# VH-VL binders against Collagen alpha-1(XVI) chain (COL16A1), part 8

Target 1, 182 residues: Collagen alpha-1(XVI) chain (COL16A1), of Homo sapiens (Human) (q07092r50to231)
Amino acid sequence: GFNLIHRLSLMKTSAIKKIRNPKGPLILRLGAAPVTQPTRRVFPRGLPEEFALVLTLLLKKHTHQKTWYLFQVTDANGYPQISLEVNSQERSLELRAQGQDGDFVSCIFPVPQLFDLRWHKLMLSVAGRVASVHVDCSSASSQPLGPRRPMRPVGHVFLGLDAEQGKPVSFDLQQVHIYCDP

## First folded at step 24 (VH-VL)

Design N153 (from N141 with light chain Q55H N93D)
Fold by ESMFold2, look of step 25:
Structure N153 (fold): chain C 182 residues (1-182), chain A 119 residues (1-119), chain B 107 residues (1-107)
Amino acid sequence: as target 1 above (182 residues)
Amino acid sequence: QVQLVESGGGLVKPGGSLRLSCAASGFTFSNYWMHWIRQAPGKGLEWVSYIYQRGSYTRYADSVKGRFTISRDNAKSSLYLQMNSLRAEDTAVYYCARTYSGRYPFDYWGQGTLVTVSS
Amino acid sequence: DIQMTQSPSSLSASVGDRVTITCQASQDISNYLNWYQQKPGKAPKLLIYAASNLHTGVPSRFSGSGSGTDFTFTISGLQPEDIATYYCQQYDDLPYTFGGGTKVEIK
């Protein structure tokens, strides 16, 4: 697995506040600085067809007024290869990925539980023609996903990117991992 | 092939209303933000409005706020602009265009529909 | 609003000439600038995005450069089919705004 706290250099970024949590993991407060690294440094072999993204995060009231990318990988020209978008009005996550026909394939997961201003564990699993979202141990949703293009190790990886203006989004994070063999 | 086709333009008197449509084909409409951009005859381009891929967010240029309403019907792959309280300065060719989201170029445009607001 | 000042408003050049158009933003927009070509009676067509990236299918004689507030668009060998009006457009912040356009004619 890939620890994205390490691969995105979050501990080394002085603008990201580190909050000691005596009852659990360290809290990283994002939003003050861009969270991005070249894809070749984060995923030198790209992402395989099957992977899981796991986060432990706290969405704040401010993020409830925005649509934004929790996770995005771009290509060399800055176009998205894959995006996981948060939409507070719909209380949903949307996955969009480059499809084999040259357009994006997509699916949408209702996740109203994420918007209660409490800590949650979120898992996105992508496996061939299916994507699934799990929130905590108690909620799951699966959706069909069209055939995808292989993700290439080009462009940049982003965490917490506003969809309207491309600015850093404020939220708190305890964990973010990618597993290449879910 | 990506195609955007506007319709609904015409001649109206000041204070009148029109509803523009934009029919989309050749791509998954619900994956994109949709925009209206207008161009007065012989003039430059002015962004008018956008709507998020499922309609939950909309934004308007100050010049049209309160008078224009953008909407979409993803089941019909169609974008709309309801224009009320029309003024002479709203006379323009109206284009629809798409973006992936807010920080992306207008990569495809329709051919436009002319709105003329005149007595 | 971010104001985009585009120069010149028009120009005439010969086939084969190098043509340069400039665009200045009223504030730092990083590289969030596009260039469009519009022929009479036609919709605008994207040529360049992110200041310097050539859109798919656009001839390599078109190029762009710049960052921050000052941007340049170049046609390195003007062709008869390049007669058009060219627009810069910032997409750093809402409202999205366009330059006033540059009408390019062939002598």
Scores: ipSAE 0.816, ipTM 0.913, lowest interface PAE 1.0, mean pLDDT 91
Fold by OpenDDE, last read:
Structure N153 (fold): chain C 182 residues (1-182), chain A 119 residues (1-119), chain B 107 residues (1-107)
Amino acid sequence: as target 1 above (182 residues)
Amino acid sequence: QVQLVESGGGLVKPGGSLRLSCAASGFTFSNYWMHWIRQAPGKGLEWVSYIYQRGSYTRYADSVKGRFTISRDNAKSSLYLQMNSLRAEDTAVYYCARTYSGRYPFDYWGQGTLVTVSS
Amino acid sequence: DIQMTQSPSSLSASVGDRVTITCQASQDISNYLNWYQQKPGKAPKLLIYAASNLHTGVPSRFSGSGSGTDFTFTISGLQPEDIATYYCQQYDDLPYTFGGGTKVEIK
């Protein structure tokens, strides 16, 4: 798989605080600067059509009043191709992707358990016309997803982006991986 | 094709109320933020309000805050604007428009509905 | 609020002419600028987004450039159907604000 901590150069970003965790993996504190890289640098052959996104993260309290993109890939013009949105007010995740007809297809996952100020493992699986979310490998939900347009390999990858003003969103991260074969 | 059709405009006295509607078709309404933008006769464009795709968040221009309420019914692919305590300066053509999110263009607009506030 | 200053307010040109409109933002808005066309009695239509990208179905004679505070909109070869008022608009921050518009007429 792809280790996005490395691919997004998170360890090389000075604005991202690295916190030693004696009880576990290193903690990366995001929110001080935009986290973005050209897609060609993160995924040389583009984001796979079928993938699993795995994160170990802690959502911050001050983010609970915002909607933001935990993960987003845009095209060469800056228009979204696929987005994983966190709706803090509804305590849900929404996946939106460009459909074959140029419209967007989407599905929603209620995930109130992510908002308890604790660490959680989140897994998003996108395979064909089904998307699935797993939280802590104990709760899972699957939703249908309309047919998607093949993603263009040129664009940008974003992590932790506010949906309203495009500002960085504060949250803590231990792991972020993308696997090509879910 | 993407289509937005506003309705509900008309003549109203100052202090009165009016409810505008915008009917969307040709796209998945619930996947987009919706906006109201107005244009006074012979004047420029003024953003009024928007609502997130699921309706959880709303924003208003200072000029209408506390008087106007934006809402949506995704099951009906409809956007609404409840206008209370109307003033003469609210006279304008009101357009509904679509965006993906907060930092994206108004890529499609309706043809507008005229609201006239006059004694 | 971010102020958008558009120039000129009006212009008249001949068919086939190159038309240039400028828009200046009161602060740096990166490339978060749109250009719209509004024909008489009609709703605005998006022509350019993100300062320089053509919206779907827009003729290639329309173009945009610039970043930061200064932006330019160009019509390469004015056509009779281009008679309209053109507006720039920033979407860097709320409230979204528009330029004053440029009325384009044909001689």
Scores: ipSAE 0.920, ipTM 0.956, lowest interface PAE 0.5, mean pLDDT 95
Fold by OpenDDE, look of step 24:
Parts: sequence; C-alpha cells; structure tokens
Structure N153 (fold): chain C 182 residues (1-182), chain A 119 residues (1-119), chain B 107 residues (1-107)
Amino acid sequence: as target 1 above (182 residues)
Amino acid sequence: QVQLVESGGGLVKPGGSLRLSCAASGFTFSNYWMHWIRQAPGKGLEWVSYIYQRGSYTRYADSVKGRFTISRDNAKSSLYLQMNSLRAEDTAVYYCARTYSGRYPFDYWGQGTLVTVSS
Amino acid sequence: DIQMTQSPSSLSASVGDRVTITCQASQDISNYLNWYQQKPGKAPKLLIYAASNLHTGVPSRFSGSGSGTDFTFTISGLQPEDIATYYCQQYDDLPYTFGGGTKVEIK
C-alpha cells in the first residue's frame, strides 16, 4: 500500500506538530496549515478502482461542530473527484464520488464512535459497487455505491479541509494508508 | 438535464409571510448544497442562505437572519425558504441554486420567483 | 465582508470585438472567483469558475484569468447572443458576494 504520511510530505511540513507518543507511533497534529499535494505525486497511477483507506486518528471537540473533508481528491480544475466527508452534527461519514454521468454518487455511514475524543482506527473500503466502513475493526457497515468515474491522476489530494471555507481542520493523526486491491 | 424550478412568489404586505419552493430534477438532489440568491428589481445579486446536503447546517446573510428559514426535503427533491416579517427591501426575484459545497460555484440556477413586498 | 468591484458598469462594442471586464476583490481570494452571464429576464448562468475554468457547454470565446485580488473576464469575438449583464462572484468566504455587474451591449 501507500503511506500517505510520506506521500503527502507530512513529516516535512514544519507547520505540522510532531508529538512523541510513549505508547505508540508518532502523533501528527494537523490543522495549522493546509495538507495537500498534487495527485500525480501521491498516486502516480491514479487511485485504484478498488481500495482501502486506513487512518488512525483522533477527532477534536471543536471538529464536532463542522462539516469537513477528511480525505479529498480534486481534478485539474479543483473540482472534486472523490470525497470522504465528516458530518460532525450527525456523526457520520459520507463518501461522494463522480458518477459516470457527471453527477455524484454517494453513501453514508453512521459512525458515532469516532466522536468520543479518543483514538480510533478508521477503514474505508471501496470494492465495486459496495463501500464499507470499519471502526476499530469491531464495528462495520456496508452501503451500496453507484458506478463511479475512474479516478484521474490529476488535481490535488487533501486531508482535513473545512467544507464551507476550505480552511484546515484540526485533528490528530498517527497513520494514513491506502491499500490496493491485489 | 439539471433543472431547478422556483415557486411561491407573489405580493405580500410588510410584516407578512411567504414560503418559497424549489423543485429539483435531473440530478441527485441530496448530494448538493442548496442556496437562495435574490435580485432586487434592476439591481445586482445577493446571496441569501444555504443548506447542507443533509440539512444539518444552514447559513444566512445578515440581512435575513432571524426572519428567513431555509429547509429541504431530499425525498421530494425540494428546497424551501420560509420568509417571515417581510420588508419592502426583501422585494426581489428569488433564485435557487446548487453547489457541491461552500467552496464551489453556483453551477445551476432556477429561473426565479418574484416576491413583492408592498403596502 | 469581501467587496467585489467590477468595471466597467456598462460597455458597448461591435460584433467580433474583444470585450474585457475586470473584477477586484477587497482581499486575497486566491482563485475562488466565478463569472456569470445573465440575459434580460433570465437567471444567471455560470460561465467561468475558479477564475479560469470554463463551465460545461460554455463557448470557448469566453475566458477568465487572474488570482489574488485582480481578475479579468474576456469575450474574444463578441456575438449578438452575448448581450447580457455579467457578474463576478467570490466564494472564498461567507457571505458570498457579487460584483456590481457589467452590462454588455452591441453597437
């Protein structure tokens, strides 16, 4: 798979605070600056049609009042190709992707367990016309997803963007990986 | 084909109320933010309000805050604007429009519905 | 609020002419600027988004450029069907705000 901490150059970003974790991996504190890289650098061959996005993250309390993109890939014009959106009010995730007809396809996952101010492992799996979310490998839900347009290796990849104003969102991160279908 | 059709406009006295509707078709309504934008006769455009795709968040221009309420029914692909305590300066053509989110353009608009507030 | 100053307020040109409209933002809005066309008695239509990208179905004679505070909208080869009022709009911050508009007529 792809280590997005490396591909997004998070360790090289001075605005991202690196916190030693005596109980585990290094903690990256996001929110001080935009986290973005050209898609061609992150996914030179594009995002696979089937993939799993895995994050170990801690959502902050103030984030509970926002709608924001945990993960987003745009096209060359800055328009979204795929977005994983956090709805803090409803405590849910929404995956939106461009459909084959130019509209967007989407599915929603209730994930109230992410909003308890603790660390969690989040896995989003997209395989065919099914998307699944796992939290801490104990809670899982699957939703149908309409046919998607193939991802193009253009535009930019983002982590932690406010959906209203596009400002960085504060949250803590230990890992972020994308795994491809074997 | 993306289509937005406003309705509910008309003549109302100051202090009165009116409810506008916007019927959407040709796209997955629940995947987009919806907005109201108005245009006074012979004047420019003024953003009024938006509602999140699932209705969880709403925002209003200061000029209408506390008087107008935006809402939506995704099952009916419909957007609404409840206007209370109407004033003469609220007289305008009211358009509904969609965006992907707050950082994206109003890519499609309705044809508008006229609201006239007059004594 | 972000103020959008649009110039000129009106212009008249001949068919085939190059038409240029400018929009200035009161603060840096990056490339979060749209251009709309509104024909008399009709709703606005999106022409350009993100300062320079053509919306679907928009003729190539329309273009936009700029970033930060200064933006330009251009019609290369004005056509009779282009008679309209054109508006710039920022979507960098709330409230979303529009320029005052430019009325384009043909001589």
Scores: ipSAE 0.904, ipTM 0.951, lowest interface PAE 0.5, mean pLDDT 95
Fold by ESMFold2, last read:
Structure N153 (fold): chain C 182 residues (1-182), chain A 119 residues (1-119), chain B 107 residues (1-107)
Amino acid sequence: as target 1 above (182 residues)
Amino acid sequence: QVQLVESGGGLVKPGGSLRLSCAASGFTFSNYWMHWIRQAPGKGLEWVSYIYQRGSYTRYADSVKGRFTISRDNAKSSLYLQMNSLRAEDTAVYYCARTYSGRYPFDYWGQGTLVTVSS
Amino acid sequence: DIQMTQSPSSLSASVGDRVTITCQASQDISNYLNWYQQKPGKAPKLLIYAASNLHTGVPSRFSGSGSGTDFTFTISGLQPEDIATYYCQQYDDLPYTFGGGTKVEIK
C-alpha cells in the first residue's frame, strides 16, 4: 500500500507536531500548514481506479464548523477529480468524482459516530459501481456510484483542506494509507 | 446543457417582500453550492449569498444579513431567495450561479430577474 | 472585504487590436482571480479562472496572467463579438468581490 504519512513527508514537516502516545502510534497534529504534493510524487502510476483509503484520525472539538476535504485529488488546473468531504453539521462524508458525462457522480455516508471526539479508524473503498465506508470495523455503509471518468495522473493530492476558503484543517492523525486492491 | 432560470422579480414598495426562484436543469443540482449575485442598474456585480449543496451552511453579504434568506429544494432542483424589508438599494437584476465549492469560479449563470423597489 | 480595482473603466479599439485590462487586489489573493464577459442585457460568462486558465469553449485570443495583487487580461485580436463589459472577480475570501468593470467598444 501507499503510506501517505511518508509520501506526503509529514514526519519531515516541522509545522506538524509529533506527539508521543503511550497507548499506540505517534500522533500527527495537522492544521498548521498545507498538506499537498503533486499527484505523480504521491502516486507514481496515478491513483488506481479501485482503491481503499484508510485513516486513523481524531476530529477535534475545534474542527471547523464548515465542510472540508479530508482527501482530494485535483487535475492540472486545480479542478477536482475526486474528493472525500467531511460535513460536521450533517455528520456525514460525501464522495464526489468526475463522471463519464463531464458532471460529478456522488454518494453520501452518514457517520455520526466519527464526531464523538474519540479516535476512529475510517475506511473508504471505491470499487466498480459502488463505494463503501467502514468506521471501526463495526459500522459499514455502501452506496451506488455512477460511472466515473478515468483518473488522470496529474494535479495535486490534498489532505485536510477547508472547502470554503482552502485553508488547512486541524485534526489529529495516526494512520493514512491507500491500498490498490480494496 | 446546463441551464439556470430565475423568476419572481417585480415591482415592490419599500418594506415589502419578494421570493425569487431559480430553476436548474442539465446537471446534478445537489453536487454544487448555489449563489445569488446582483447588479444594480448601470452598476457592477455584488455577491449576495451562498448555500451549501444540502442546505446546512449559508453565508450572506453584510448588506442583506437578517433580511434575506437563501434556501434550496434539491428534489425540485430549485434555489430560492426570500427577500424581506426591501429597500431602494436592493433594486437590481438578481442572478443565480453555481460553484463546486468556495474557491471555484461561477461557471454558469442564469439570465437574471429584475427586482425594483420603489414607492 | 478585498477591494478589486480595475483599469481602465472603458476603452475603444479597432478590430484586430490587442486589448489589455488590469485588475489590482487590496491584498494577496494568490491566483484566485476570474475574468467574466458581460454583454448588454445578458448574464456574465466565465472566460478565465485561476488567473490564467481558459474556461471550456473560450477562444484562444483571450488570456490572463498575474498572481498576488496584480492581474492582466488580454484580447490578442479584438473581434466585433467581443464588445462587452469585462469584470475581474476574486474568490480567495468571502465576500467574493468584483472589479468595477471595463467597457470595451469597437471604433
Scores: ipSAE 0.811, ipTM 0.911, lowest interface PAE 1.0, mean pLDDT 91

Design N153 (from N141 with light chain Q55H N93D)
Fold by OpenDDE, last read:
Structure N153 (fold): chain C 182 residues (1-182), chain A 119 residues (1-119), chain B 107 residues (1-107)
Amino acid sequence: as target 1 above (182 residues)
Amino acid sequence: QVQLVESGGGLVKPGGSLRLSCAASGFTFSNYWMHWIRQAPGKGLEWVSYIYQRGSYTRYADSVKGRFTISRDNAKSSLYLQMNSLRAEDTAVYYCARTYSGRYPFDYWGQGTLVTVSS
Amino acid sequence: DIQMTQSPSSLSASVGDRVTITCQASQDISNYLNWYQQKPGKAPKLLIYAASNLHTGVPSRFSGSGSGTDFTFTISGLQPEDIATYYCQQYDDLPYTFGGGTKVEIK
C-alpha cells in the first residue's frame, strides 16, 4: 500500500505540528492549513474498484458540530470523485462517489465510538458494490454501494476539509495508508 | 433528466404563512444539499436557505431567520420551506436548487413558484 | 457579506458579436464564482462554475475567467437564443450572493 503521510508531504508541511508521543508514533496535528496535493502525485494510477483506506486518528471536540471531509479526491475541475465525510452531529461516516451514470452513490456508517476523544484505527474498505467500515477491532459495518466510476489520477486530494466553507478541520493523525485490492 | 418542481406558491396576507414544496427526480436526492433561492419581481437573486443532504444542518439568510424553516424528506425526494410571518418584501419567485455541498454550484434549478404577500 | 458588483447592467449587441460581462467581489473569493443564464420567465441555468469551467451541455461560445476579486464572462459570437439576464454568484462564503445581473439583448 501507499503511505499517504509521505505522498501528501505532511512531514514537510510546516503548518502541520509534529508532536512527539512517548507512548507511540509521531502525532501530526492538522487544521492550521489546507492539506492538499495533486492526485497525480498521490495516486498516479488512480484508485481501482477495490481499495482500503486506513487511518489512525483522533477527532477533536470542537469538530463535533461540523460536517467535514476526512478524505476527498476531486477531479480536474474541483468536483468530487470520492469523499469520506464525517457527520459529527449524527456521529457517522458517509462515503460518496461518482456513479457510472453521472449521479453520486453513497452509504452511511454509524461510528459513535470515534467521538470519544481517543485514538482509533479506522478502516474503510471498498470492494465492488460493498463498502465496509472497521473501527479498532470492536466494530464493523457493511453497506451496499452503487456502481462507481474509477477514480482518475486528476484533481486534488484533501484531508480534513469542512464541507460547508472548505476550511481546514482540526484533528490528529498518526497513520494513513491506502491499500489497493485488499 | 434531473428535475426539480416547486409548488405551493400563492397569495397570502402579511403575517400569514405558506409552505412551499420541491419535488426532485432524476437523481439521488439524498446525496445533495438542497437550497431555496428567491427572486423578487424584476429584481435579482437572493439565497434564502440550505439544508444538508441528511438534514442535520440548516442555514438561513438573515432576512428570513426565525421566520422560515427548511426541511426535507429524502424518502419522498422532497424539499420544503415553511414560511411564517410573511412580509411584503418576501414576495418573490422561489426556486429550489441543488449543490453537492456548501462550496459547489447550483447546477440545477426548479422552474420556481410565485409567492405574493399583499394586503 | 460579500458584495458582487456586476457590469454592465444591460447591453445590446448584434448577432455574432463578442459580449463581455464583468463581476467584482468585495473580497478575495479565489475561483469560487459561478455564472448563470436566466431567460425571461425561466429559471436560472448554470453556465460556468469555478470561474472558468463549462457546465455540462453548455456551448463552447460561453467562457469565464478570473480569480480573486475580478472575473469576466464572455460570449464569443452572440446568438439569438442568448437573449437573457446573466448573473455572477460567489460561493466562497455564506450567505451566497449574486451580482445585480446583466440583461443582454440583440440589436
Scores: ipSAE 0.920, ipTM 0.956, lowest interface PAE 0.5, mean pLDDT 95
Fold by OpenDDE, fold request of step 26:
Structure N153 (fold): chain C 182 residues (1-182), chain A 119 residues (1-119), chain B 107 residues (1-107)
Amino acid sequence: as target 1 above (182 residues)
Amino acid sequence: QVQLVESGGGLVKPGGSLRLSCAASGFTFSNYWMHWIRQAPGKGLEWVSYIYQRGSYTRYADSVKGRFTISRDNAKSSLYLQMNSLRAEDTAVYYCARTYSGRYPFDYWGQGTLVTVSS
Amino acid sequence: DIQMTQSPSSLSASVGDRVTITCQASQDISNYLNWYQQKPGKAPKLLIYAASNLHTGVPSRFSGSGSGTDFTFTISGLQPEDIATYYCQQYDDLPYTFGGGTKVEIK
């Protein structure tokens, strides 16, 4: 796996506030500016059929009424390849990805525990036609996912993107890693 | 093949109500935002409303706020528009259209259904 | 609201001609601009999205360019079947707004 904090150049982004954390890792406060990089720089080989996305994050209260993409990768035309959407109203995550037929496949994960204004470890694992979400060490859920196209190293990667207006969304981040199945 | 088919249009008096439907097929309905867009006779296009793919969020143009209600039934692949307190200026062909989300194109439209509000 | 201004409102050209339509946004909308074709008595169809990308199945004679506030739609080699009203539309912000349309006719 690799560290998306580095791949997305978050530490080099001046608009991202770096907060010393006496209890742990550095805190990155997102929301002041768009977080985006070309996919080819972040995922030069794209993403395979099996991968995992791991984040340590704190969702802010003001986003609890918004729908936004925690993670999104678009194609060269700006159309989504894969998205992990936060439905703050329903307190759930939704994974959507391009299906093999050009339509989208999706699954939903209830994750109310993410919305308690505390830090959480979130893991999204995609293994073929099964997607799973783990929050901390207390909960896990798996959902079927239709056949999807592998994510191509084209377009752009986004963190914290509002689904309605495409504006940056505020949240705090300590860790973001991607792992691929060998 | 993506298809959207509107229905429910007709003649109604001012102050009346009407419910439009849009039947979707050829794609996974629940993965898309759905919209209503209208066009007055001989005029341009006006966005009316959208509903989130899971129905949690809705938005309305100022011109219809408080009078129109957008809803969907993903199990039936159907979109609805409840129109109350109709006005003459609501006279238009009403189209349903889909987007992936807020900042994406209306890539497919229905054929439209005519709503005529007249005394 | 973001205002979209199209020019011209109408035009007449010959088969094979190059047709150009412009759209101006009241504010910077980046490339969040679509072009639609609406034939008489029919629903609009998406031709161009993100200012310059051809929608699936759209003939290559259609193209779009521009970013920010000024956009251009072009038909390279007007065909009889292209008789329609064309609309630009911004999707940068709500409410989504359309240009006034350009009616294209053939001489």
Scores: ipSAE 0.922, ipTM 0.957, lowest interface PAE 0.5, mean pLDDT 95
Fold by OpenDDE, look of step 25:
Structure N153 (fold): chain C 182 residues (1-182), chain A 119 residues (1-119), chain B 107 residues (1-107)
Amino acid sequence: as target 1 above (182 residues)
Amino acid sequence: QVQLVESGGGLVKPGGSLRLSCAASGFTFSNYWMHWIRQAPGKGLEWVSYIYQRGSYTRYADSVKGRFTISRDNAKSSLYLQMNSLRAEDTAVYYCARTYSGRYPFDYWGQGTLVTVSS
Amino acid sequence: DIQMTQSPSSLSASVGDRVTITCQASQDISNYLNWYQQKPGKAPKLLIYAASNLHTGVPSRFSGSGSGTDFTFTISGLQPEDIATYYCQQYDDLPYTFGGGTKVEIK
């Protein structure tokens, strides 16, 4: 798998506060500046049809943005290829990806457990026509997903962007990995 | 092919109400934010309102806040604009338009429907 | 609100000419600027997004440039079918706002 903390150069980003965690890994506090890198640097081979995104994160109470992208990859023109959106009001996640016909395919996952102001491990698994979300290995949901266009290693990767104004979103992160089908 | 078709425009007296509709086809309606944008006769373009893809959030221009209500029915691929307490300055062609979300362009527009508010 | 000042309000040029329209934002909007074409009695059509990217199906004679507060829209080789009013629009912040438009005619 890929460690996105390294590939997104989060440790080298001065605007990201590094907080010592006596109970575990280092805490990265996002939200002070945009977190982005060229896709070619993060995923030089793109993402395969089957992959898993794993994060250990703490979602904070948001008063100014209600919907935002936890993870997003754009194309060369800045248009989204794949997005994992957080809906704070509905307490859900939504995966949207470019379909083969240029439209977007999507699925929604209720995840109220992420919104209790505590640390959680979130895993998004995409395998063929099914996407699944696991929270803390105790809750899981699966949804059908239409056929997707393969993600091209162009554009940029983003973490924590407001969906309305594109501003950085504040949240804490300990881990972020991408695992590919061997 | 992406298509948006507005309807419901017409003549209404000041203080009256009108409900506009926008029928979408050629794309997965529920995956996009929808907007209303208006254009007074011979004038420029003014953003009016948007609604989130799932209908959870709405925003309005100050000029229409408290009077207009945007809504959608994803099952019917339809967008609506309920306009109350209409004023002469609300006279315009009303367009529905699509965006992926905020910070993305209005990539497709309908042909518009004319609303005339006059005594 | 972010004000968009578009110039000129109208222009007339010959077929084949290079046409330039400018748009100035009242504050830094990065590259969050779109250009639309509206023909008489028709709906606006997206030509350029993110300041410089051509929308699907848009002829290559159309282009955009700029970042921050100053933006330029260019038609390289004006064609008869390009008679229209062109608008810039910022999508950096709400409310989304448009320039006043530029009416392009052919001599």
Scores: ipSAE 0.900, ipTM 0.951, lowest interface PAE 0.5, mean pLDDT 95
Fold by ESMFold2, fold request of step 26:
Structure N153 (fold): chain C 182 residues (1-182), chain A 119 residues (1-119), chain B 107 residues (1-107)
Amino acid sequence: as target 1 above (182 residues)
Amino acid sequence: QVQLVESGGGLVKPGGSLRLSCAASGFTFSNYWMHWIRQAPGKGLEWVSYIYQRGSYTRYADSVKGRFTISRDNAKSSLYLQMNSLRAEDTAVYYCARTYSGRYPFDYWGQGTLVTVSS
Amino acid sequence: DIQMTQSPSSLSASVGDRVTITCQASQDISNYLNWYQQKPGKAPKLLIYAASNLHTGVPSRFSGSGSGTDFTFTISGLQPEDIATYYCQQYDDLPYTFGGGTKVEIK
C-alpha cells in the first residue's frame, strides 16, 4: 500500500507533534497546521476505482462538536472529488463522491464505537457499487454506492479539515494507508 | 435542472410571525447544506442562516439569532425558515441557496419570496 | 464581520468594451471570493468562485483575479445581455458578506 504519513510529509511537518514511547507506536498529533499535499504528489498515477483507506486514530472530545473531513480529495478548482466526513452528533461517517451524472453519490455509516475517546483502526473499502466500513474487529457496515466518476490526479488531498471553516482539526494518528484491491 | 422554489412570503405586522418554505428538485437534497439569504428592496444581499445536510448543525446571522429558526425535511426535499418577532428591517426578498459545505459557493438560488413587515 | 467594499457603484459602457469591477475585503480572505450576476427582478447567479474559477456554463468573457484583500472582475467584451448588477461575496468566514454591488449598463 501507500503510506500517507510519508506521502503527506507528516514526519517533516514541524507543527505536527511526534510522541514516542519505547513500548508503543509513534503518535502524530494533528491540528496545529493544515495537512494537505497536491494530489499528484500523493497519488502520482491517480487513485484506483477500488481501494481501501486504513487509519489508526484517536478522536478527541472537542472534535465531537463539529463535522469535518477525515479525508478529502479536491479537483484543480478546489471542488470535492471524494470526502469522508465525521459527524460526532450523529456518531457517523458519510462518504460523498462525484457521481457519473454530475451530482454526488453518498452513503452513511453508523460508527458509534469510534467516539469513545480510545484508539481505533478504521477501514473504508470502496469496491464496485458498494462501500464498507470496519472499526476494529467488532463491527462492519456495507452500503450501496452509486456509480462514481473516475478520480483524477489533480487538486489536493486533505487530512482533518473542518467542514465549516476549513481549519485543521485536532486528532491523533498512528497509521494512514491506501491499499489497492483490484 | 436544479430547481429551488420559495414560498410563504407576504405582508405581516411588526412582532408577527411567518414561515417560509423552499422546495428543492433536480438534485440529491441531502448532500447539501442549505441557506437563506435576503435582499431588502433596492439594497444588497445579506446571509441569514445555514443548516447542515441532516440538520445536526445550524448557524444564524446576529441580526436574526433567537428570532429565526432554520429547519429541513429531507424526505420532502424541503427547507424552512420560521420567522418570529418580525421587524421592519426584516422586509426583504428571501432566497434559498445550496452549498456543498462551508467555504463553497452558492451555486444555485431560488427566485425568492417577498416578506413585507409593516404596520 | 468582514466588510466588502465594491467599486464602482455603477458604470456605463459600450458593447465590446472591457469592464472592470474591484472588490476589497477588510481582512485577508485568501481566494475565498465569489462573483454573482443579478439581472433586474431575478435571483443572483454564480459566475466565478474561488476568485478566478468560472462556474459551469459561464462565458469566457467573464474572468476574475486577486487574492488576499484585493479582487478584480472583468468582462472582456461587454454584451447587451450583461446588463445587471454584479456582487462580490466572501466566504472565508461567517457571516458570509457581500459587496454593495455594481450596476452595469450599456450606453
Scores: ipSAE 0.820, ipTM 0.914, lowest interface PAE 0.9, mean pLDDT 91

